# VH-VL binders against Glutamine--fructose-6-phosphate aminotransferase [isomerizing] (glmS), part 2

Target 1, 141 residues: Glutamine--fructose-6-phosphate aminotransferase [isomerizing] (glmS), of Sulfurisphaera tokodaii (f9vpa4r286to426)
Amino acid sequence: VIEEIKNAERVIVIGAGTSYHAGLYFSIELNRLGINSLPVIASEYYNVRSKKGDLVFAISQSGETIDVLQGIRMMRNSGAKIISLTNVIESAIARESDYKIYMRAGPEIGVAATKTFTTQLASILFILSVLKKENLKKMEK

## First folded at step 5 (VH-VL; framework fv_zimberelimab)

Design s20 (from zi10 with heavy chain F102L Y103W)
Fold by ESMFold2-Fast, scan of step 5:
Structure s20 (fold): chain C 141 residues (1-141), chain A 124 residues (1-124), chain B 110 residues (1-110)
Amino acid sequence: as target 1 above (141 residues)
Amino acid sequence: QLQLQESGPGLVKPSETLTLTCTVSGGSISSSSYYWVWIRQPPGKGLEWIGSISYSGSTYYNPSLKSRVTVSVDTSKNQFSLKLNSVAATDTALYYCARGTLWGDLYRSAFDIWGQGTLVTVSS
Amino acid sequence: QSALTQPASVSGSPGQSITISCTGTSSDVGSYNLVSWYQQHPGKAPELMIYEVSNRPSGVSDRFSGSKSGNTASLTISGLQAEDEADYYCSSYTSISTWVFGGGTKLTVL
């Protein structure tokens, strides 16, 4: 998952509601690391031009958000790779993703509003921590 | 604006299947912002959640009813339906359909719009 | 048995404040900020009064407020009016992605 993010020409981060805000934070931090990133509100997916070399990072707690699902289908059709961050194993979004990250594997499929944002941020912060370590290693070498 | 209206048989015999339909008007059932819910209220008792369905077809059921209940959505008719198998006198209740709000992945309000309710009596 | 515990009845006089409690467990009220309150007048469908513990839908009087502490949520009605006489139900999301209701509280305005 890390290598896909590092090697992407552009990382499109798509989500709805609170997932979009977690994704917006992720996108801002990716740009700070020199990784070209575009945050997308899921309902506006049709305004995005994607292509081979793009990586889509889709955030959906339920894995069933229709605008996110339609967005990843459209972008996959144009050649983008899809990573999903979701809470539900075998959800539609997870099934249609090239790479899957589960916030909570197992029987916990629902989380509180405050827990949802925190759990998404925890996953994002972990990914960012690895990317920042890679960036620091480049500066030292 | 958006209104929900239940329809069904009113009277059903023990062991038969109860089918109820909720018609959505003034708005679309296909929006990813909402999920659709069935709730019942036996005479003189409180509210009991039966099940819910999202536009994508994801269903969640009350564990006490899961073996007998199916909820489905028909986007072409702007309707969602409840089937309850093997009914008994204890299934006599007012049945409500309702809308829940999902802000993306966030379950927001439980049920902000309700139908008027339809009385279902299970009797021979 | 209802999953959430409410008092069967509560009463108050016009102008007073009353509070209705709703007690669950760490797998519902205690874990999720998805507690809602519904008002039901005789012969009518329930109406949403409070969602997500403390938020009011547009059109609901600011006399209605909600709060939560641990496993207990509360609905407070200030400046009690005759029209507030109704049944009140709390509801919460659960750890198994279901919804549960309280047994209901009959509010009598004296």
Scores: ipSAE 0.000, ipTM 0.522, lowest interface PAE 12.3, mean pLDDT 82

Design s21 (from zi10 with heavy chain F102R R108S)
Fold by ESMFold2-Fast, scan of step 5:
Formats: structure tokens, C-alpha cells, sequence
Structure s21 (fold): chain C 141 residues (1-141), chain A 124 residues (1-124), chain B 110 residues (1-110)
């Protein structure tokens, strides 16, 4: 999954609500690492033009967020590869993704949305830590 | 505890615009954890979802009503509103406002708090 | 979009169990695990009883349970009590990012 992110021509990070904000942070940090990244609010997926060489990183706690699902379908049809970050095994988004990362958190309900954001950030921070270590090794060699 | 209260005219003439307001008390409408929802129920009939709005103003509408309906939020007044254009007798209903809960990043998981409803009659 | 299909009425006696079905399509009930159930007593606003197929809000009796198989969701009420007499509505999220309600079921406790 790390190699897919490193080798992507562009990483499109798509999410809704709190997942979009986690994705926005991820996208900003990817750009700081020299990885071309575009954050996309899921409801605006229809404004995005994707192509072969693009990688879509889809963030959805439930794995069933409709605009995220429609967005990844549209982008896959344009040639992009899909990575999902969800916490529900066999959810619709997970099933339609080329690579799947599962969050270390159970389903949450509305009033607990802030806990969901924290676990999404933890997953993203872990991915970023691996990418940063790879970047440092490359500079040292 | 958060409460919702509908307000607006009890009678509207055919072809006019219906405007209803929902006042949120005991909590903030600016919370990213929630959506704000309009639902209606004609007398003796079932429930029909009209539309929803996020704290940031993103709107979602029932396709059957989309050409006539606008939902807006006013964070300074802690209110959200429904405008329904070109009303007809078939728009006579109890109108409810409700809070939609977010499950992680879902738009709306369920409607957990409802106003008491306000009856709107469309007649001449 | 078409409403979800519910039986118009169901009935039971105190202490018995009843089940109310809610049938949709693969574009709503069959796909999203976002099915809610609402109880409405005469003259009152609906109250959330079940969300996301099978979860109960705090304060809702464990006599109420939800499930789903394929395109059909079900609400089961065990140990029927007179106060359960009400209209029950299911609701589901749809593939076009909307909500659709069932036609409603009148429960009579005989």
C-alpha cells in the first residue's frame, strides 16, 4: 500500500465530513513529502477528472458513504487505482477497492464522531510515519 | 438538552411560497456531528423526507421536490429554514424539522430529535 | 423514488412477539445498512427506535430489535405491551444520497 502511494502520479484523497478533514490533513502532508495530492470533498466528486496513474485514497468510517462510493466508481472507470481506509470489513467501499486498510476502531454513532476523527488521524499518521522514514532512507543513500 | 421548534404560517394559498423556520435551542446548529432535516406528513398518510442541510450549508433534496424546495441555515440565529415554491393542495401536511445524526462520515444516519410538527394547510 | 414496502397493519396480543417487514431494493435496503425504524403515537412526532439496521438508542426497550436479510429489513417487538400500539415507519438511505420512508404499519395490540 505504501509503494502504491509513493509511485502514484497523483493521490486524490476523497472523504465526507470529518473524513474529508482527516483527508485534507493527509493531502497537505503528502504534498510536503513531494507527492502530488488533491483533497476532494466527496459531494463534489463529479468535478474531478482522474486518469490512469492516479491513486484514489478513500476515507469512510462506515465504508458505505454514498458520495465516496460513487466517486471511487467514477475514478476507477477513468483508470485510477483505489485504496480505502474504513473500519467495516466487506463494506461496499472496501469491496470495490484495490487495496484495503482497516481502522482500529469499531463503528461509531453520531454523537461520537470526534472519536472517529481521532482514529482516522491515527491511521493517517502511521502511514505518514512510514512514508517519512522511506523518504529519509532515500536521502541518506 | 437540544430541542427543535417549527414556526410558520398555518395557511398558504395555492401557487404561493411556503416558508417554515426551525429554531434550535439547547445546542449549536454549527456542530459538524449533525445534519438538519425537514420531513412532512399529509393528514392520515405516511412520512416523506423533504431535504437535509449540513452545518456548512451543503444541501440534499428529495428528487420529487428538488425543483421547488430550498433549505438554508442561519448560524447567527441558530435556525434553519424550508422554502417550498408553487404550493398546491397536495402540499397540505404536518411539517417536522429534525436532527440527523452522523455516523462517522455519513451524511445522516438517523433522525434522533424531532420538533413537534406544524400543520400547513394549502387552500384558497 | 418509490416508498419502501411495509404491511399496512399487524396485530398481536400482550406478551406475544410480532415482526414488521420493510422491503426495498438493492439501491437502498440491500446495499447500505442504513435502515432506521420510527414509532409514532397518535398526535405525536415520530420517535427513533432503531438505527443502522439493529442499533437501539439509549432509553429504547430491548424488546425492540432490528435485522436485515437481502433487500428486506425487519423490526421485531417481543413481549408486546399495550403501549406499543402505534404506527411504525422504516427508512433507508439510497444510492442517490437521499432518504426514503416505508408506507407505515399500524400495530394493534389486541
Amino acid sequence: as target 1 above (141 residues)
Amino acid sequence: QLQLQESGPGLVKPSETLTLTCTVSGGSISSSSYYWVWIRQPPGKGLEWIGSISYSGSTYYNPSLKSRVTVSVDTSKNQFSLKLNSVAATDTALYYCARGTRYGDLYSSAFDIWGQGTLVTVSS
Amino acid sequence: QSALTQPASVSGSPGQSITISCTGTSSDVGSYNLVSWYQQHPGKAPELMIYEVSNRPSGVSDRFSGSKSGNTASLTISGLQAEDEADYYCSSYTSISTWVFGGGTKLTVL
Scores: ipSAE 0.006, ipTM 0.548, lowest interface PAE 10.6, mean pLDDT 83

Design s22 (from zi10 with heavy chain S32Y, light chain S97R)
Fold by ESMFold2-Fast, scan of step 5:
Structure s22 (fold): chain C 141 residues (1-141), chain A 124 residues (1-124), chain B 110 residues (1-110)
Amino acid sequence: as target 1 above (141 residues)
Amino acid sequence: QLQLQESGPGLVKPSETLTLTCTVSGGSISSYSYYWVWIRQPPGKGLEWIGSISYSGSTYYNPSLKSRVTVSVDTSKNQFSLKLNSVAATDTALYYCARGTFYGDLYRSAFDIWGQGTLVTVSS
Amino acid sequence: QSALTQPASVSGSPGQSITISCTGTSSDVGSYNLVSWYQQHPGKAPELMIYEVSNRPSGVSDRFSGSKSGNTASLTISGLQAEDEADYYCSSYTSIRTWVFGGGTKLTVL
């Protein structure tokens, strides 16, 4: 998953609501690491032109967010690879992703927007920490 | 704490444009946790969803009204507005603004806070 | 106008239970767990009673419960009280990213 992120021509980070804001943070940090990244609000997926060489990083706590699901389908059809960050094993988004990262929270039920953001941010920070460690190792060589 | 209040004309002539404003108090309209919604109810009839706007300005409209309706947000005034073009007698209704919430990462969930409603009569 | 089917009226006596149905299609009620129920007293704005099929907002009595089977969602009110007399509306998210309401059900507590 880390190598896919490092070697992508562009990382499109797609999410809805609080997931979009976690994704926006991730996209900003990826660009700081020299990885071209575009944050996309899920409801506007149809404005995005994707191609072979792109990697889509889809964030959806429920794994069922309809705009995210439709967005990844469109982008996959254009040749992009899909990584999902979800909480629900075998959810629709997870099932249609090439690579799957599962959050350690239980299924999302009820009022959970603030909890969703915190859990997604923790996952993103972990991914970023691994990417930074890989960068240091590469520079040392 | 958070309250919504509709304002606009009580009377509009056929073929004119209806403009309504919803003022948000006790909280910010710029929150990524919420959508802002217009709903109407003709006298003695049921509820009809008109449209919604996200904190970022993304809009969604009832297909039956899409050609005539525009929803906009003004974050500096903590307000959002409805414009309905070419009104007819069938547009006579009580108009509500409401807050749409999502629970978790679903883009839209339920309408948890409503304004008191404003009656708009379309007559010649 | 309304896409979801509700009975026009339902009645019950104090202490009884009643159920109001809300029938849609596979493109709304059948596909999404985003069904809400609203209570409207005469001259008042609607109030959210149930969200996401079966969840209650803080302050809503546990006498109100929601469920869903296939394309039909249901609101059940147990231990009917006089103040429950109102119009009840269901609402669902749709596959085209819109919201649709039911036609409404008038509950009379006799």
Scores: ipSAE 0.006, ipTM 0.569, lowest interface PAE 9.8, mean pLDDT 83

Design s23 (from zi10 with heavy chain S32K, light chain I96Y)
Fold by ESMFold2-Fast, scan of step 5:
Structure s23 (fold): chain C 141 residues (1-141), chain A 124 residues (1-124), chain B 110 residues (1-110)
Amino acid sequence: as target 1 above (141 residues)
Amino acid sequence: QLQLQESGPGLVKPSETLTLTCTVSGGSISSKSYYWVWIRQPPGKGLEWIGSISYSGSTYYNPSLKSRVTVSVDTSKNQFSLKLNSVAATDTALYYCARGTFYGDLYRSAFDIWGQGTLVTVSS
Amino acid sequence: QSALTQPASVSGSPGQSITISCTGTSSDVGSYNLVSWYQQHPGKAPELMIYEVSNRPSGVSDRFSGSKSGNTASLTISGLQAEDEADYYCSSYTSYSTWVFGGGTKLTVL
């Protein structure tokens, strides 16, 4: 999954609500690493022109967010590859993705939404950490 | 105000396909806030989730039944249906349809409205 | 998938409190705050009593409360009434996009 991110012409990061904010952070950090990235609010997916060479990174806790699902279908039809970050194994978005990353929200008291954001951010930080280490290795060689 | 009503045969022969339909009234089956569920209960036993279909058309099945079960939706009739292949006596049960809810489009929450159930007996 | 573990029966007297436990794994009860409780009277369809661990639908008595600790969820019924005599089922969402029910608990009001 790391190689797909590094080798993409452009990484489109799509999400809704809290997932969009996590995705926005991810997209900004990818650009800082020299990886061309575009954050997309899921409800506005129809404004995006995707093509072969693009990689879509789709964030959805439930794996059922309709605007994210519609967005990845449209972009895949235009030739893009799809990576999903979800919390639910075999969810709709995960099933329709070329690559799947599952986050672990963990147990909590009260409403799941707040802790799920922290888990999404942890997953993104881990991916960024691997990308940074990969860059350091290439510079050393 | 929203109601669910199961319909189908009361008796099915072993090895045949069971087909049940749930009619939704007082609301739309296409609502983004809901998903639609089949649950069964053998006489004198507990509840078993069979499968679900989301507003987006995505299906999820109990792994123990996945090879035999199909859930589908017909938006023109405001109905969803269950097909269970190769039935045996152990498939004898009350079959319920139910509505599932989402919490802010994040997770599936609960089954808040149930049909009255329809008894299906598998016998020769 | 294995069913969630509930006691087969519990009993109490009118006015008392009883608690029903529902034990799962880290892949269901332990991972999600998506535990529901259903009441089923003989010959009737189940009725939702608690959702998302501790929330009550409109119309459900505040005598019913839910909680969770680790892999175990609990339903507590206070001020027990004869009408509470029923079967109670817990249910949880799982990491595999599935739902699993408990085996059920028969509540007898003595």
Scores: ipSAE 0.012, ipTM 0.624, lowest interface PAE 8.5, mean pLDDT 84

Design s24 (from zi10 with heavy chain S33Y, light chain S31Y)
Fold by ESMFold2-Fast, scan of step 5:
Structure s24 (fold): chain C 141 residues (1-141), chain A 124 residues (1-124), chain B 110 residues (1-110)
Amino acid sequence: as target 1 above (141 residues)
Amino acid sequence: QLQLQESGPGLVKPSETLTLTCTVSGGSISSSYYYWVWIRQPPGKGLEWIGSISYSGSTYYNPSLKSRVTVSVDTSKNQFSLKLNSVAATDTALYYCARGTFYGDLYRSAFDIWGQGTLVTVSS
Amino acid sequence: QSALTQPASVSGSPGQSITISCTGTSSDVGYYNLVSWYQQHPGKAPELMIYEVSNRPSGVSDRFSGSKSGNTASLTISGLQAEDEADYYCSSYTSISTWVFGGGTKLTVL
């Protein structure tokens, strides 16, 4: 899933509420790594023009957030590839994604609800650490 | 502290459109941490959710009312509004506006701040 | 009728504990842990007492506690006081992204 992020023309990071803020952090850090990224509040998905070459990174703790689900469907229909970061295996968002990253396995919404943002940041920081390592390796080549 | 206040007509005729406005004070309606809600309570009865809207205009409606209801937000006035079409006597109720909180990614958690409510009577 | 089932009334004496039940289905109370409880005094707007099954907002007494088992949520009030006399409503988010409420329970203190 790292290769998809590295090779995207643009990474659209979509989320709602606290997931949007985790996504905003991710998008800022991707731009710092030279990866063109656009953060999107899920409720405003209809304002986004997407196309082939775009990669959508969808963040949804439950994997069932309606605006995130509608957004990924619209953008997939426009030719974008979809990666999801969710907590729930086989959730609607995960099932409709080309690539899936799970924050944790087990019970959905009843587990550590107040720490959702922290769990999402930990996952994002891991992805960023791999991207940074790949970037350094590319420079050494 | 953030406060909400409903305003609108106290009396509406059957078949007309009811329009209510909620004014947000002491805070901004343009916050990704919250959504804005209409709830009603007929005299002597329980609570019924009408609909909700995010600050960006994304709407969700009670299926039993969806064909008659429109909720809108005006961020420049720090207000959100309810329009209920084709009113009947059964629409007589106290109407509340409220602030909704999110659980994680736009899952709706609870209504933490409520307006005082405004009584709307549907009568000829 | 109300989507969630609550007893119409419950009563207790000062210092006692009482529990109010809220029964739904696997598509609401049983689906998510997004159950809230509201207290309503006569002539006043509802006030949030419990959210997300068992969490209390700042300023709500720890005499109020919430729990859930299967499709039934419960509000327990310990050390009953006269000012607890009110109507109590449960509410749940649903699998289809809507809200449902219980019919309300009138609590009488003695």
Scores: ipSAE 0.006, ipTM 0.564, lowest interface PAE 10.4, mean pLDDT 84

Design s25 (from zi10 with light chain S31R S97Y)
Fold by ESMFold2-Fast, scan of step 5:
Structure s25 (fold): chain C 141 residues (1-141), chain A 124 residues (1-124), chain B 110 residues (1-110)
Amino acid sequence: as target 1 above (141 residues)
Amino acid sequence: QLQLQESGPGLVKPSETLTLTCTVSGGSISSSSYYWVWIRQPPGKGLEWIGSISYSGSTYYNPSLKSRVTVSVDTSKNQFSLKLNSVAATDTALYYCARGTFYGDLYRSAFDIWGQGTLVTVSS
Amino acid sequence: QSALTQPASVSGSPGQSITISCTGTSSDVGRYNLVSWYQQHPGKAPELMIYEVSNRPSGVSDRFSGSKSGNTASLTISGLQAEDEADYYCSSYTSIYTWVFGGGTKLTVL
């Protein structure tokens, strides 16, 4: 998953509600690492033009968010690769992704707010920590 | 205040296409907080969800209606519509349009506003 | 028939408490806290009484309450009144992005 992120021409980070805010943070930090990134609020997916070379990072706690699912389908049809960050194994978003990252095993039941955001942010911080360490290794070699 | 009103034919012949329209007044159909729903109720029977559409055009349909259903939105007219192909007598029902709400990561909550319903009879 | 199972009828006297059950599966009622209850009087459109298992819309009497245990959701009406006589439908979101309804329960206030 790290190599896909590092080698993407552009990383589109798509999410809704609290997932969008976690994704916005991720996108900002990717740009700071020199990785071109575009945050997308899921409800506005139809305004995004994607192509081969793009990587979509889809954040959905339930793995079933309608606009996220429609967004990744549209972008996949345009040639993009899909990575999902979800809480539910074999959810629709996870099933339609090339790469899958799970926040927790088991279904998410209607709980948004504090727990969802914290779990998403922890996963993103871990990914960023690996990317930062890899970036530092390149500089030191 | 936001209101929904169904319109369409009261009588449709078997094998034809039923087209119903829901007019939204007192609010915008383009709101990202809501999705729009068709529900039916055959005389003397219970409620059946037909399909839904978000303001962005994303659709989900009842699989039991097997490709006969299309829901669309016309934001310029503040309307959404239902097309039901190849109708039969079993499609005779009161047809309701309704508003649904999103929350969290767009989990659907409930249908909080309903139209008054329009009776459609399928008969030759 | 219907995806969610409700009793066909329930009855009670004014002032009593009654409960209507709604039983689904681990892919709908058991999975999501997205259970709604609707009241329908003869000749009228359904009206939302409870959403997200236990929440009441503004204007709905606190005599109406909802709960869930496992695959079964329940609507409880306390202090029964004549105007509560109606058909009640439960509804749940499902793992395939659909909504399903119960078969409906006719409440008679004797």
Scores: ipSAE 0.006, ipTM 0.572, lowest interface PAE 9.4, mean pLDDT 83

Design s26 (from zi10 with light chain Y32W S97H)
Fold by ESMFold2-Fast, scan of step 5:
Structure s26 (fold): chain C 141 residues (1-141), chain A 124 residues (1-124), chain B 110 residues (1-110)
Amino acid sequence: as target 1 above (141 residues)
Amino acid sequence: QLQLQESGPGLVKPSETLTLTCTVSGGSISSSSYYWVWIRQPPGKGLEWIGSISYSGSTYYNPSLKSRVTVSVDTSKNQFSLKLNSVAATDTALYYCARGTFYGDLYRSAFDIWGQGTLVTVSS
Amino acid sequence: QSALTQPASVSGSPGQSITISCTGTSSDVGSWNLVSWYQQHPGKAPELMIYEVSNRPSGVSDRFSGSKSGNTASLTISGLQAEDEADYYCSSYTSIHTWVFGGGTKLTVL
């Protein structure tokens, strides 16, 4: 899914509640890496004009959030590709995504992640670490 | 004010399929905030979660029952149903339907409304 | 066997406090703040008393409180009354995204 993120014309990051705030962080960091990104509050999905070349990164703890589900359906119908970050295998959002990333407990360090925001951030930080390493690799040639 | 009511056969023969229906009244089964749950209680045992179905039609099953169980929704009748295949005497229980709340979607994550339960006996 | 361990019975006198424990593993009670407690009177369906470890639904007396430490959740009933006599079940979400219950505890008010 790294290549899809790197090659997207624009990465639309959609989520609700705490998932939106994790997505906002991700979007800001993507823009710092030169990847055009737009954070979207799921309830406002209808205000977004998506098209072929766009990549949607959908964040939903349950994988069932209605506004996220409707948003990805609308944007998929407009030609966008969908990546989901959820913690429930075979959830609606996961099933309707082109690429699926499932949240996981971190290494055996401290207490297992029990908060939605921290588990979402761990996954996002891992993706960002891979993207940053690819950026450095370009410089070293 | 939302109420749940189970219905189905009180007696099922071994190896047959048990079918139970839960009727939702006073609210919509299509509400995106909730999922719909089946729970059972065998005589002399505690509560056992069977499975759930969300407003979107996604199903989640107890791994010990997954090969035998199917949960479905009929939005036109405001009902959801349980089918349990190849029943045995150990499936004799009081069967409850209940309403659940999605983790992270709302401030509640529990089974807050239950039906009265329906007794199912598996006997020849 | 039940996935979560509860004592089979507890007893108390009117006006006293009692506590019921619910012990799981790091993959359920220890990892998720999604612990619920249900009260079941004879012949009736279970009723939600506590959700998400320590929250009370509207209409539930503040004599009922919940807590968690490590892999053990607890339900405490203060100012014990005759109508509190019932079976109590704990429940938890799991890391494989299922629900499990405790074996139940019979509370007797002496």
Scores: ipSAE 0.058, ipTM 0.680, lowest interface PAE 6.3, mean pLDDT 84

Design s27 (from zi10 with light chain L34F N55K)
Fold by ESMFold2-Fast, scan of step 5:
Structure s27 (fold): chain C 141 residues (1-141), chain A 124 residues (1-124), chain B 110 residues (1-110)
Amino acid sequence: as target 1 above (141 residues)
Amino acid sequence: QLQLQESGPGLVKPSETLTLTCTVSGGSISSSSYYWVWIRQPPGKGLEWIGSISYSGSTYYNPSLKSRVTVSVDTSKNQFSLKLNSVAATDTALYYCARGTFYGDLYRSAFDIWGQGTLVTVSS
Amino acid sequence: QSALTQPASVSGSPGQSITISCTGTSSDVGSYNFVSWYQQHPGKAPELMIYEVSKRPSGVSDRFSGSKSGNTASLTISGLQAEDEADYYCSSYTSISTWVFGGGTKLTVL
């Protein structure tokens, strides 16, 4: 999944509501790392022109957000690859993605539950940390 | 404005299959903002979640009932239904349908609209 | 027993405050901020009073408030009124994407 993000010609980050805000942060940070990224509000998916070489990073906690699902279907038909970040295994969005990342990792024993935005942001920060380490390794070489 | 209405038989014999339908009016069952829920309440007892279904047909079931329960959605009729197999006297209850809501796009523990409930008695 | 533990009954007088507890585990109440409270009057369907631990739906009196500490969620009703007499149920999302309810608490307004 990291290699797909590094090698994409453009990373389209799509989400609705709180997921869009997490995606906006991700997109801004990707651009800072030299990765061309476009944040998209899911309800406006029909305004996006996608093509082969694009990678769609779809954020949906439920995996059932209809505008996100319709957006990834449209963009996949235009040749884009799809990565999903969801909280629900075998949800519609997860099923229709080329790569799947699940937000929850094991039990959260003794820890207060986080809000949707915070949970998504934690996953995004982890991905960004790996990407930044890859950049540091290249600079050292 | 959105309303839910349960329908089905009031009496079912032991070992038979219970089938209930919930009709959604004043809104669309195909909305990705919501999921649809079955809950029951035996006379004089508390609430028990049976199962949930999304607009796309993804289901979640109470593990204690999973081997006997099926929830389905019919978007053409704006309805969702519950099938409970091999019923016994312990399945006698008031059955509610309800709407579950997403916070942004996460399932949340909030059933904001409920039907009035339909009593199902399991008796010979 | 119910998955979430509530006292069977609580009582109070008009104008007082009462609190109803709802105790679960680290796999539900302790890990997720998706705790809801429902009010049920005799012969009626349950009505949502609190969602996401502490939020109130439009139309619900601010006398109703929710909170959570560790594995225990609480519903507090201030300025108790006769109309508050009802059964109260807590509910929580779980780590396996299911829902559990408490056994219910009968509130009597004396």
Scores: ipSAE 0.000, ipTM 0.551, lowest interface PAE 10.7, mean pLDDT 83

Design s28 (from zi10 with light chain L34I I96R)
Fold by ESMFold2-Fast, scan of step 5:
Order: C-alpha cells, then structure tokens, then sequence
Structure s28 (fold): chain C 141 residues (1-141), chain A 124 residues (1-124), chain B 110 residues (1-110)
C-alpha cells in the first residue's frame, strides 16, 4: 500500500464531510513529502479528470457514501487504482477498492463525530510516518 | 404514488432455484435517491433481510444467505429480482420487496415502501 | 433467529402509554443513529412508523415516538387505541453494511 502511494503520479484524495477534512490534511502532507496530491470533495467528483498512473485514496467512514462510490468508479474507468480507508468491512467502497485499510474501532454516525475524525487522522498519521521514514532513508543513502 | 409488486412461483421443489421479481410502478428504479431491498418472513416468525441493490448496481447480502443469493436490476423493465439457489423447506416464507432510503449522502437508512408480499412454499 | 432483542409481548389499556425496547450491540444500535420501527397488522405488509431513531414519516401519528440510549432503542406509543394492536419490529444498520431485525413484539390492547 505504501509503495502504491510512493509510485503514483498523483494521489487523488476523495471524501465527504469530516472525511474530506481528514483527506485534505493527508493531501497537504503528501505534497509536503513531494508526492503530488489533489483533495476532492466527493460531490464534485465529476470535475476530476483521472488517468493511468493516478491513485485514488477514498475516505468513507461507512464505506457507502454515494458520491465517493461514484467517484471511484469513474476514476477506475479512466485507469486509476483505488485505495479505501473505511470503518466497515466488506462495504461497497471497500469491495470495489484495489487496496483496503480499515480503521478498526469506534462509532460511525453517533454523537461522537470528533472520535471518528481522530481515528481517521490516526490512520493517516501512521501512513505519513512510514512515508517520512522512507524519505529519510532515501536522502541519507 | 410509487408501488411495488412481487411476482414468482408459489411452490418450489427442494434443491431448485427460486426466482422472484419486483415491479416498480409510479417511479423510476434508476433514481439515485433510493436502493431496492428483499426481505422475507417465515410463517409465524419475524423479518429477515435478504439483500439490497443500489441504483448504481452495488449489492449487499445477508451473510447467512450470501453463497446462495443474487439480486439484480433491470432498468429497461423497471424491475429488480431475487435468485435463491438450492432451496430447502426453511426457505418457505412470505417474500417482500421494498424501497430503501439514504441518511443524507452517507448511509443507507429505512425501508419506506413495501410490496404486499408473495408466499413461497418449498415442498415436494 | 434475531440479532436485536425485543420483548415477545407487551399490553396496555386504551389511553395508556407503552414502551417497546430493542437491544443490540455497539456494532449496530449503539454505533448508528439508523434505527427503524415497523408496524405489521395480521395479513398485511410492514409499515414504517419511525426512521433514524426518532423521525416520523408523513402520515404517522405523533402518538408514536422513538428514542435511543446506548445500545437500546425504544418505541413509545401514547394514548393507546385498539388500532395499535399489531406486531412491532425494530431494525438497525450494522458495521458490516447489513441490516438486522428484532424478533418482534406483539402489542395487545386490552
């Protein structure tokens, strides 16, 4: 999964609501690491032109956000690979993704929306920590 | 006003495939606002969700039935269908089709319109 | 088999209030605000009475109300009428993108 992110020509990060904001943070940090990244609000997926070499990182807590699902389908048809970050095993988005990352805990649509955002951030921070470690190794060699 | 109507055989022999069709009238099955659902109820017992299909064609199945069940949609006929393979006496039930709604843009929600139900008996 | 626990029966007199409980787990009722209640009269299809824990569809009497605390959802019917006599089922979305139902509760209006 890390290798797919490192080798992508562009990482398109798509999400809705709080998932979009987690994705925006991820996209900004990827660009800081020299990885070309575009954050996309799910409802605006139709404005994105994707191609072979693109990697879509789809964030959907439920794994069923319709605009995210439509977006990944459209982008896959254009040749992109799909990674999903979801809370729900075998959800629609997870099933249609080439690679799947599960957040592994917490309520999805309860009053604790803050907790959901923090678990998405924890997963993103872990991915970023591995990518940063890889960058340091490459620079020192 | 949208209505749903189930159709199919009243009697199916053990080990055969059960096929049911739900006809949608008064509205489009291609609407992005809805998804389409099969639910069953054995005589004198409770409700059991079988499976669902979204307007986009994504399917979800009850894990206990997943190996035997297929739900499909035919937009040209405004219909969706259920195929249940290798039926047994325990598959005897009233079968309902229903329309599902979404909670905003994120989740599937409730079943707001139901068909009348069709009784399927599995017997030799 | 039902994944959600409901009492098999409840009873009340006309004009009284009754409450039907629906207990699940943190992977369904406890995690989601997607709990529905259905009313089923003998020989008829279920009818949606409450969706998303506490919302009523157009045309459903305000005598019907829903709530949730932790892993337990509740349907309350106030001002009981003879016509309320029916089976009631709760339903919840789950963390596996599936649907589960309660075993059903028979309401008798005495």
Amino acid sequence: as target 1 above (141 residues)
Amino acid sequence: QLQLQESGPGLVKPSETLTLTCTVSGGSISSSSYYWVWIRQPPGKGLEWIGSISYSGSTYYNPSLKSRVTVSVDTSKNQFSLKLNSVAATDTALYYCARGTFYGDLYRSAFDIWGQGTLVTVSS
Amino acid sequence: QSALTQPASVSGSPGQSITISCTGTSSDVGSYNIVSWYQQHPGKAPELMIYEVSNRPSGVSDRFSGSKSGNTASLTISGLQAEDEADYYCSSYTSRSTWVFGGGTKLTVL
Scores: ipSAE 0.005, ipTM 0.551, lowest interface PAE 11.3, mean pLDDT 83

